VHH binders against PRELI domain-containing protein 2 (PRELID2). Designs and how they scored, part 7

Target 1, 189 residues: PRELI domain-containing protein 2 (PRELID2), of Homo sapiens (Human) (q8n945)
Amino acid sequence: MGVSVDVHQVYKYPFEQVVASFLRKYPNPMDKNVISVKIMEEKRDESTGVIYRKRIAICQNVVPEILRKSLSTLVILCWKKVSILKVPNIQLEEESWLNPRERNMAIRSHCLTWTQYASMKEESVFRESMENPNWTEFIQRGRISITGVGFLNCVLETFASTFLRQGAQKGIRIMEMLLKEQCGAPLAE

## First folded at step 17 (VHH)

Design Z7 (from W3 with L107M)
Fold by ESMFold2, fold request of step 18:
Structure Z7 (fold): chain B 189 residues (1-189), chain A 128 residues (1-128)
Amino acid sequence: as target 1 above (189 residues)
Amino acid sequence: EVQLVESGGGLVQPGGSLRLSCAASGFTFSSWNMYWVRQAPGKGLEWVSEISYSGSSTKYPDSVKGRFTISRDNAKNTLYLQMNSLRPEDTAVYYCARETPEYWFAMYEGKEPTWDERGQGTLVTVSS
């Protein structure tokens, strides 16, 4: 009753550069789906240097556009029957822990929209690469769990794996663009 | 679907050696950092080795350093643990595990990691 998609990427840039580029990602002019980001909470642990942040992101709801352009009759019929999917924006809650001293960052998010029908979660980690301290490893897991509403099940099931994978690929593309723009060519081994 | 299958466990006397294997499938093995973790009777999971995705970097806790060697063969999708100079306290079920985000959140939240991407394990018993 759930789907999970995993991604691993090596950015051949130092952790500090990758984190700086990530922090510019919301809002990002190249990501037209992110409307706004608001910091709700920030805490700094002076003994460890760990920075915790909680943010709310407002994103354009692209589900209706994706469904409308689908040629699948079942997907189109599900879209027309489920008005809750037509809300203009979705809300995401994001928590992050940044450890500059240990050079890692953990970020998780979940969707605040549609919570009575589905659970949509994402977990990401950036860390100094074991192979090269001037490189950064990225791992990500996306998870969608459905609460048993027929039209939502049909829509989410049809797009879940592809949607999570495409979102991860877009995120990587944006990061690579920002790193190249800010830092030049990737570092050699 | 991620699949990890450990083998090579058994009964060995103190001072002996064993080599564990882990067959990996369902993911691009050569892209992922890998771990060996163990669970001694009545205890939680303990990390005992880590190897980078290409195999060029390894790490060990002091409890096994100098005695255990992690390695990988990316052409065969296989992870190995060579265990030498075995002691009774090394008795445990040994698991092959893939790095996941849950480990990092557990560390930040002060919780025990679940190591949820691991195999069924292979039992190593060190006794006379």
Scores: ipSAE 0.710, ipTM 0.879, lowest interface PAE 0.8, mean pLDDT 82
Fold by OpenDDE, fold request of step 18:
Structure Z7 (fold): chain B 189 residues (1-189), chain A 128 residues (1-128)
Amino acid sequence: as target 1 above (189 residues)
Amino acid sequence: EVQLVESGGGLVQPGGSLRLSCAASGFTFSSWNMYWVRQAPGKGLEWVSEISYSGSSTKYPDSVKGRFTISRDNAKNTLYLQMNSLRPEDTAVYYCARETPEYWFAMYEGKEPTWDERGQGTLVTVSS
C-alpha cells in the first residue's frame, strides 16, 4: 500500500536566496534530528550550468516517537516486534539538480533504511514563481509504501500520511525561519 | 486523490473555436499551477499552456500563442482552455494536468514528461 502527500508553498524571496537557505538547511539547530550530512558527489555540467549534488544524511529515527503519540498502545506493542523501530538512526540519500540559469532546482531523496518494511521517497522542486520573479515556489511529493503489514494497513497509511505531512510542514517552517533570519522580511507583492 | 475531468472536446472545422473545461477535485485547486497538454495521434505529449495558481500569469508555446487562452476559476475549481482559429494540427486528446515534480525531473533526466497528474482527456478533432 502506498501513501502520497503533495505540498505547495510560496516563498516570497528570490530563487537564489531560497536555494541558499535550502543548502544550509541541514544540519542546523532547528532540526536536531539531522545528525550529519555528507556530500558524496558534486559535479557541474559546463554546457548547461546544472549542478548535481549527492548527499547522505544521518537522521535520528523519530518514527517510534511519532507512533507513540499517534497510535494506540496495542498497535505500538504489535510494532515493537518490528526491527525497524529498533534502529536508532536512518540514512537518507539526496540527489539535487540546480539550474541557476533557469532558476529551478529539483531534489530527490529516499530512505536507505527500512527497505525491508517500507520505501520512502520525496521529490521536491524550487522554481521561480510565474506570479512574481522575486518569489519562489516549492512543490513536494512524498511517498511511502509499506509492505507486509496486513491488518494494520489502514492505521499505517494514516500514520504514513501524517508523517509525510508533518515532515513537509516542519521543513517549510525551518525554511521560513532561515529566510527570515538571513534575508529579513519577505518581499511584498 | 487528485481528480481531473476534462470536457468540451469535439469535431470542429478549421478556423473554428472550442472551449475546454477541467473540473478539479481532491486537492486545493487554488494552490497549484495548472497545465493543458495534448497528444496528437502517433505523437508524444505536448505542453500547450500553463497558468499560475492565482491565474494572474499564463504561458504558451509558439504553436498556440495568440490562439489559445488558459484561464481558471478557483471558486469553481475549474480550468479552461479557449481555443480559437483551430487548425488540423491541433487535433489531439487534450489533458488537464496539475503541476508535479515529475515534469521538472523529466527535464533534468532528458525524458519526456508524462504529466502524471492529468485527467482522462477530451478529444478535439479539427477537420474539414
Scores: ipSAE 0.863, ipTM 0.950, lowest interface PAE 0.5, mean pLDDT 91
Fold by OpenDDE, look of step 17:
Structure Z7 (fold): chain B 189 residues (1-189), chain A 128 residues (1-128)
Amino acid sequence: as target 1 above (189 residues)
Amino acid sequence: EVQLVESGGGLVQPGGSLRLSCAASGFTFSSWNMYWVRQAPGKGLEWVSEISYSGSSTKYPDSVKGRFTISRDNAKNTLYLQMNSLRPEDTAVYYCARETPEYWFAMYEGKEPTWDERGQGTLVTVSS
């Protein structure tokens, strides 16, 4: 069963500033959960000007210990392998495509650590706003798919939904703070 | 769950007019850009119109520009498409769609967008 959370946000800053802030987003003191980020690949298409980047992020496992223990027990009973839920850190892979000419950027991320038990994917886009060329719109879709059925399915779905929503909101808050610090007050209409 | 329900389709003569409606539910309608897309028989999905979340900005392809008008009533959670000067080539199933990242990824991947958050559609037939 899968949970999906969709977010739309408008940053009242030019696309270039928003992208710059995004690229500098991690690591930062505001989100200590991100331990490290490593660029694995970067290439530029000379014809289109599109910049592709692949990164791996190491993040602290933020799943509550109680839930981890409970899930581990259930996983032991149902799926034989428990060790993945108890890992201190998780790995996220992020791919991004930046088109400076068209002033849009697409980002895809997924969790590498829990692939046998759950699939976590996020797709995000930054683009120039239709309402104001000096504004940037952000849309994001987060999805968590949990494998397995049982009495805890509802609890897991609720947790997943909350996790995605809180993550998205946290990300937006961080971006807003960074933009304010780096670029000052947002642009008026 | 996101729900989009199109209505207003039907048979119309060339040069005629038709107004489509889309009832939205399951999300904050006023926070999302919306689209009309259509699929003619034997053809792929075609973008027909786009409107910003506030309704202040709209975009059209050349194929419908000057003839179609997209609008929205955020208080009623309803999207509209006024179609004037209809032509036989406008015959299609018309879908209301919410903006998703899929559209943008499709462009980067060189794929046709699927508009995965769309309604069941409403058939518009333009024929003499």
Scores: ipSAE 0.839, ipTM 0.939, lowest interface PAE 0.5, mean pLDDT 90
Fold by ESMFold2, last read:
Structure Z7 (fold): chain B 189 residues (1-189), chain A 128 residues (1-128)
Amino acid sequence: as target 1 above (189 residues)
Amino acid sequence: EVQLVESGGGLVQPGGSLRLSCAASGFTFSSWNMYWVRQAPGKGLEWVSEISYSGSSTKYPDSVKGRFTISRDNAKNTLYLQMNSLRPEDTAVYYCARETPEYWFAMYEGKEPTWDERGQGTLVTVSS
């Protein structure tokens, strides 16, 4: 059970620039669904230089709108029958580890809303590219598992995989646009 | 659906050579960094090689450096490990693995990596 989506992207910009752009992604004018972000915890390990942060993001719940805009009758019927999907906001918990010396960053998030009905988790890593130290490799793994909704689990999980893929593509496009605007043209081979 | 299928294991005498293969499917192989990992009897998993997505960069731990060579053929979606000058301590099940975020979280949390995207492995036995 569950659905997963995997992404790999190479940003032709140094690690420091990519991370700076990623950290400015929320809030930004291109992501109108993020309402607020609050830092809950931050630790700096002086011996390694690793920075740990835990954040809570409050986002507008776009699931009902995405389901309403679907052309699939089955998806629309599922949306109308699941009242829990109509909460106004969702909460995401994000943990991150940034290692400036080794030039990598790991980020994972999970949804705090609907935990008794769904597991929504995302893991991402930025690292200095093995092929060019002035480039950054990005990998991401998203997983959604829906339980406790009966036969509608399969329909909702199928729709969720499309949502994960489209969200990852949008995130990459935003990152490339921010990098170009803030840092200029991508670095060559 | 990511699938990794290792092959080429077997019984080899000390000092001999063996070439392992890993057939990859269900993902764009040429976009991902790849690894070989092994598990010796009674031991945990040990990283033994890493190769970049294009194949232009490789890394090895000291225990196999100079004896093992990782390579890839992106047109055939296949990863290889050439093992030379084999020793009895190289006896292990060898796994092909794709880079995942799990490795990095394990490192930050001080835990042993699970190498959760690997095949079922191929047994290499080095014995007289």
Scores: ipSAE 0.720, ipTM 0.882, lowest interface PAE 0.8, mean pLDDT 82
Fold by ESMFold2, fold request of step 18:
Structure Z7 (fold): chain B 189 residues (1-189), chain A 128 residues (1-128)
Amino acid sequence: as target 1 above (189 residues)
Amino acid sequence: EVQLVESGGGLVQPGGSLRLSCAASGFTFSSWNMYWVRQAPGKGLEWVSEISYSGSSTKYPDSVKGRFTISRDNAKNTLYLQMNSLRPEDTAVYYCARETPEYWFAMYEGKEPTWDERGQGTLVTVSS
């Protein structure tokens, strides 16, 4: 059901540096599309040291502009006929677990907007590499399924697949840029 | 679409050997850590080996350590499990599985991983 994109990347930097750079990449109030971010819950488990966070982000909805700029006639027609995609803001819920002792971090998010018509979620994990403790492995799974938008759901899912893939690739490039800026050359074996 | 197809199962006498293969497609096999898991009749899934994306690091539970060897051929997109000194307790359906975020969320939530990216399995029966 839906479309899914999976990514694996090895960053040749220690876990702590990768997480620090990731947190700078996080949507923040200085990002022009992020309207607000509210931390709903933070907990620290004293026995394990795991830090749990749940937050809600409200962002400008850039989906209508992205769909409008598509060169695909079918995607443009979908944008013009699907009014629920034109809401001004979207709401995202994010949960994260950071384990500094075992050097892994899991993050999952889903869209709270459009839940009647779509399931949009992303899961990411950073972990110490099995091959080198000074490297970090990243895995990510993004999923979108659309079932309540009538006959156009397959067109929107096809576009979403491309969008997820390109977004993941851009995210990896941004992380590599931040790591080089923060830490210099990647660590070799 | 991720596809994992296990093969090489069959009936083997105690003390015998068997090599399982897993053909992978639909993803860049050489980028992903891989597992073998098994399910004995009437039981849940049990992890039996793990191998890193390049094949340079492997891990085993004590129940199979020294008897089972996981390996991979990234040029052929194939994962292997060499099983030696087989025992009746090794009777199970063996699955090839790819690492997913689900494993880590299961660990944080105190649940057993479901291994949701695995093949159909291949049956290994160890009996006389």
Scores: ipSAE 0.707, ipTM 0.869, lowest interface PAE 0.8, mean pLDDT 82

Design Z7 (from W3 with L107M)
Fold by ESMFold2, last read:
Structure Z7 (fold): chain B 189 residues (1-189), chain A 128 residues (1-128)
Amino acid sequence: as target 1 above (189 residues)
Amino acid sequence: EVQLVESGGGLVQPGGSLRLSCAASGFTFSSWNMYWVRQAPGKGLEWVSEISYSGSSTKYPDSVKGRFTISRDNAKNTLYLQMNSLRPEDTAVYYCARETPEYWFAMYEGKEPTWDERGQGTLVTVSS
């Protein structure tokens, strides 16, 4: 149920460089929508080296501007009828596990805002590539399910699907810029 | 929508061979790492092979290494499993699965992966 967007990307950089660039992304002046990030929990497992973090991010709610600027009559109708979408900020809960020894990192987030009407989740993994240990594979799965709005669920889910795809591409572009800035040209095989 | 359809299961004698196929659609097959997993009667899911997105790298657990061969044809969006020297212990429903983040979260949380992007499976029975 709901809508989902799945992404696979290969970064031709070692895992450590990709993770370092990802961590520069938070906080990152290039992502103006992130207002603040608070670490709620942090644990390091000495026996495995795994680092766990739980964070709460507060972001500007860009959904009203995106919906307002739409040329679609159905999207404009949804904007006018669903007032809860107009809150100024949204909260996201993020959990991450970084395993430096096995060279993988898993990150998942979900929205704490709008839970009465929607479930919004994102899961991402960075891992050493199976094809080249000096490359990093990235997989991401975003899911949005909207309930309790009746006939408008389909319209909002369609718009959310477009939003997820555009957000994933923006994230990839930011990562490529950071990797080139920090590490130079991609490594060849 | 991701769709995976397994075929090629059946009844074989111990020591026999069988070739499984998996037709993939609804995603760019050539971009994703793929798996075969199996579920024996009354047991949980067990991975039995892994292949990288281009097909250049494969991995197997010791229980099937040397007997099973995973391969893929990215032009035909098809995944294969060649199973040789079959044993009664290989009796299971075999599933084709795509790599997802769920596996990694299950491992970190100390849970068994559900392999939530898998097909309906194909039954392989090894019996004399």
Scores: ipSAE 0.722, ipTM 0.886, lowest interface PAE 0.8, mean pLDDT 82
Fold by ESMFold2, fold request of step 18:
Structure Z7 (fold): chain B 189 residues (1-189), chain A 128 residues (1-128)
Amino acid sequence: as target 1 above (189 residues)
Amino acid sequence: EVQLVESGGGLVQPGGSLRLSCAASGFTFSSWNMYWVRQAPGKGLEWVSEISYSGSSTKYPDSVKGRFTISRDNAKNTLYLQMNSLRPEDTAVYYCARETPEYWFAMYEGKEPTWDERGQGTLVTVSS
């Protein structure tokens, strides 16, 4: 059981600019759901220049609002019966590796909230484009699966794909906005 | 769901040629960088070619450079590998693979990439 989304995007900006914009992405007026972000660990490998960071983000829990607005009787019943979905905030753990020399960055995250019942994880990479060194390729793989929730697994998975899709679309939209503001028009091929 | 189906393998004498094909479905093929990887008997996976999403950029390791040519037809959702001047050490199962984040996490964590978005493979045997 589970739902997934995969994304590929080309940003027509150099790697350094894309990474700088990504690191400013949260908090951002376009993403009202991220409340705070704190750095839990940071290491620099002096031999390679790779920077590792572990962060925890606290986000508004929009799951009850999504379930409440559903016209589906099964989704509404799920919302009424599962009180653990009604917590005000959720926690996400993020790990990242930034390699400035090779011009790539890998980021993965997973949800720390509800781990007894669900697995929610996301993996992303930014890298210098194979086709143009002044462009950046972005790939992302998001997965959500419901485990250990019993009769509600099917109901919760019915709407999980919109969570993953909306997050990916919103992230790309915010990135394009920040790049346009900070760096101007996209670079030509 | 991503589906990759390799074909074109077979028995070839040393010095011969083969052309492998990979039919792709379940994703926008023209948006993704693609790879060929191979697994010789008793060995791990070895990267043998890479091609960019439009086909404008290709890359090869020294072990196959000049002998193998990767190409793609985005209108037909098909990836190809032309293998020339084949040697017995080229004997392997050849897999078509799509780029995933897994490669970079494996490299940062000091482990071997698994190439987890690949097909079932096609066997190439080079023997006299």
Scores: ipSAE 0.706, ipTM 0.876, lowest interface PAE 0.9, mean pLDDT 82

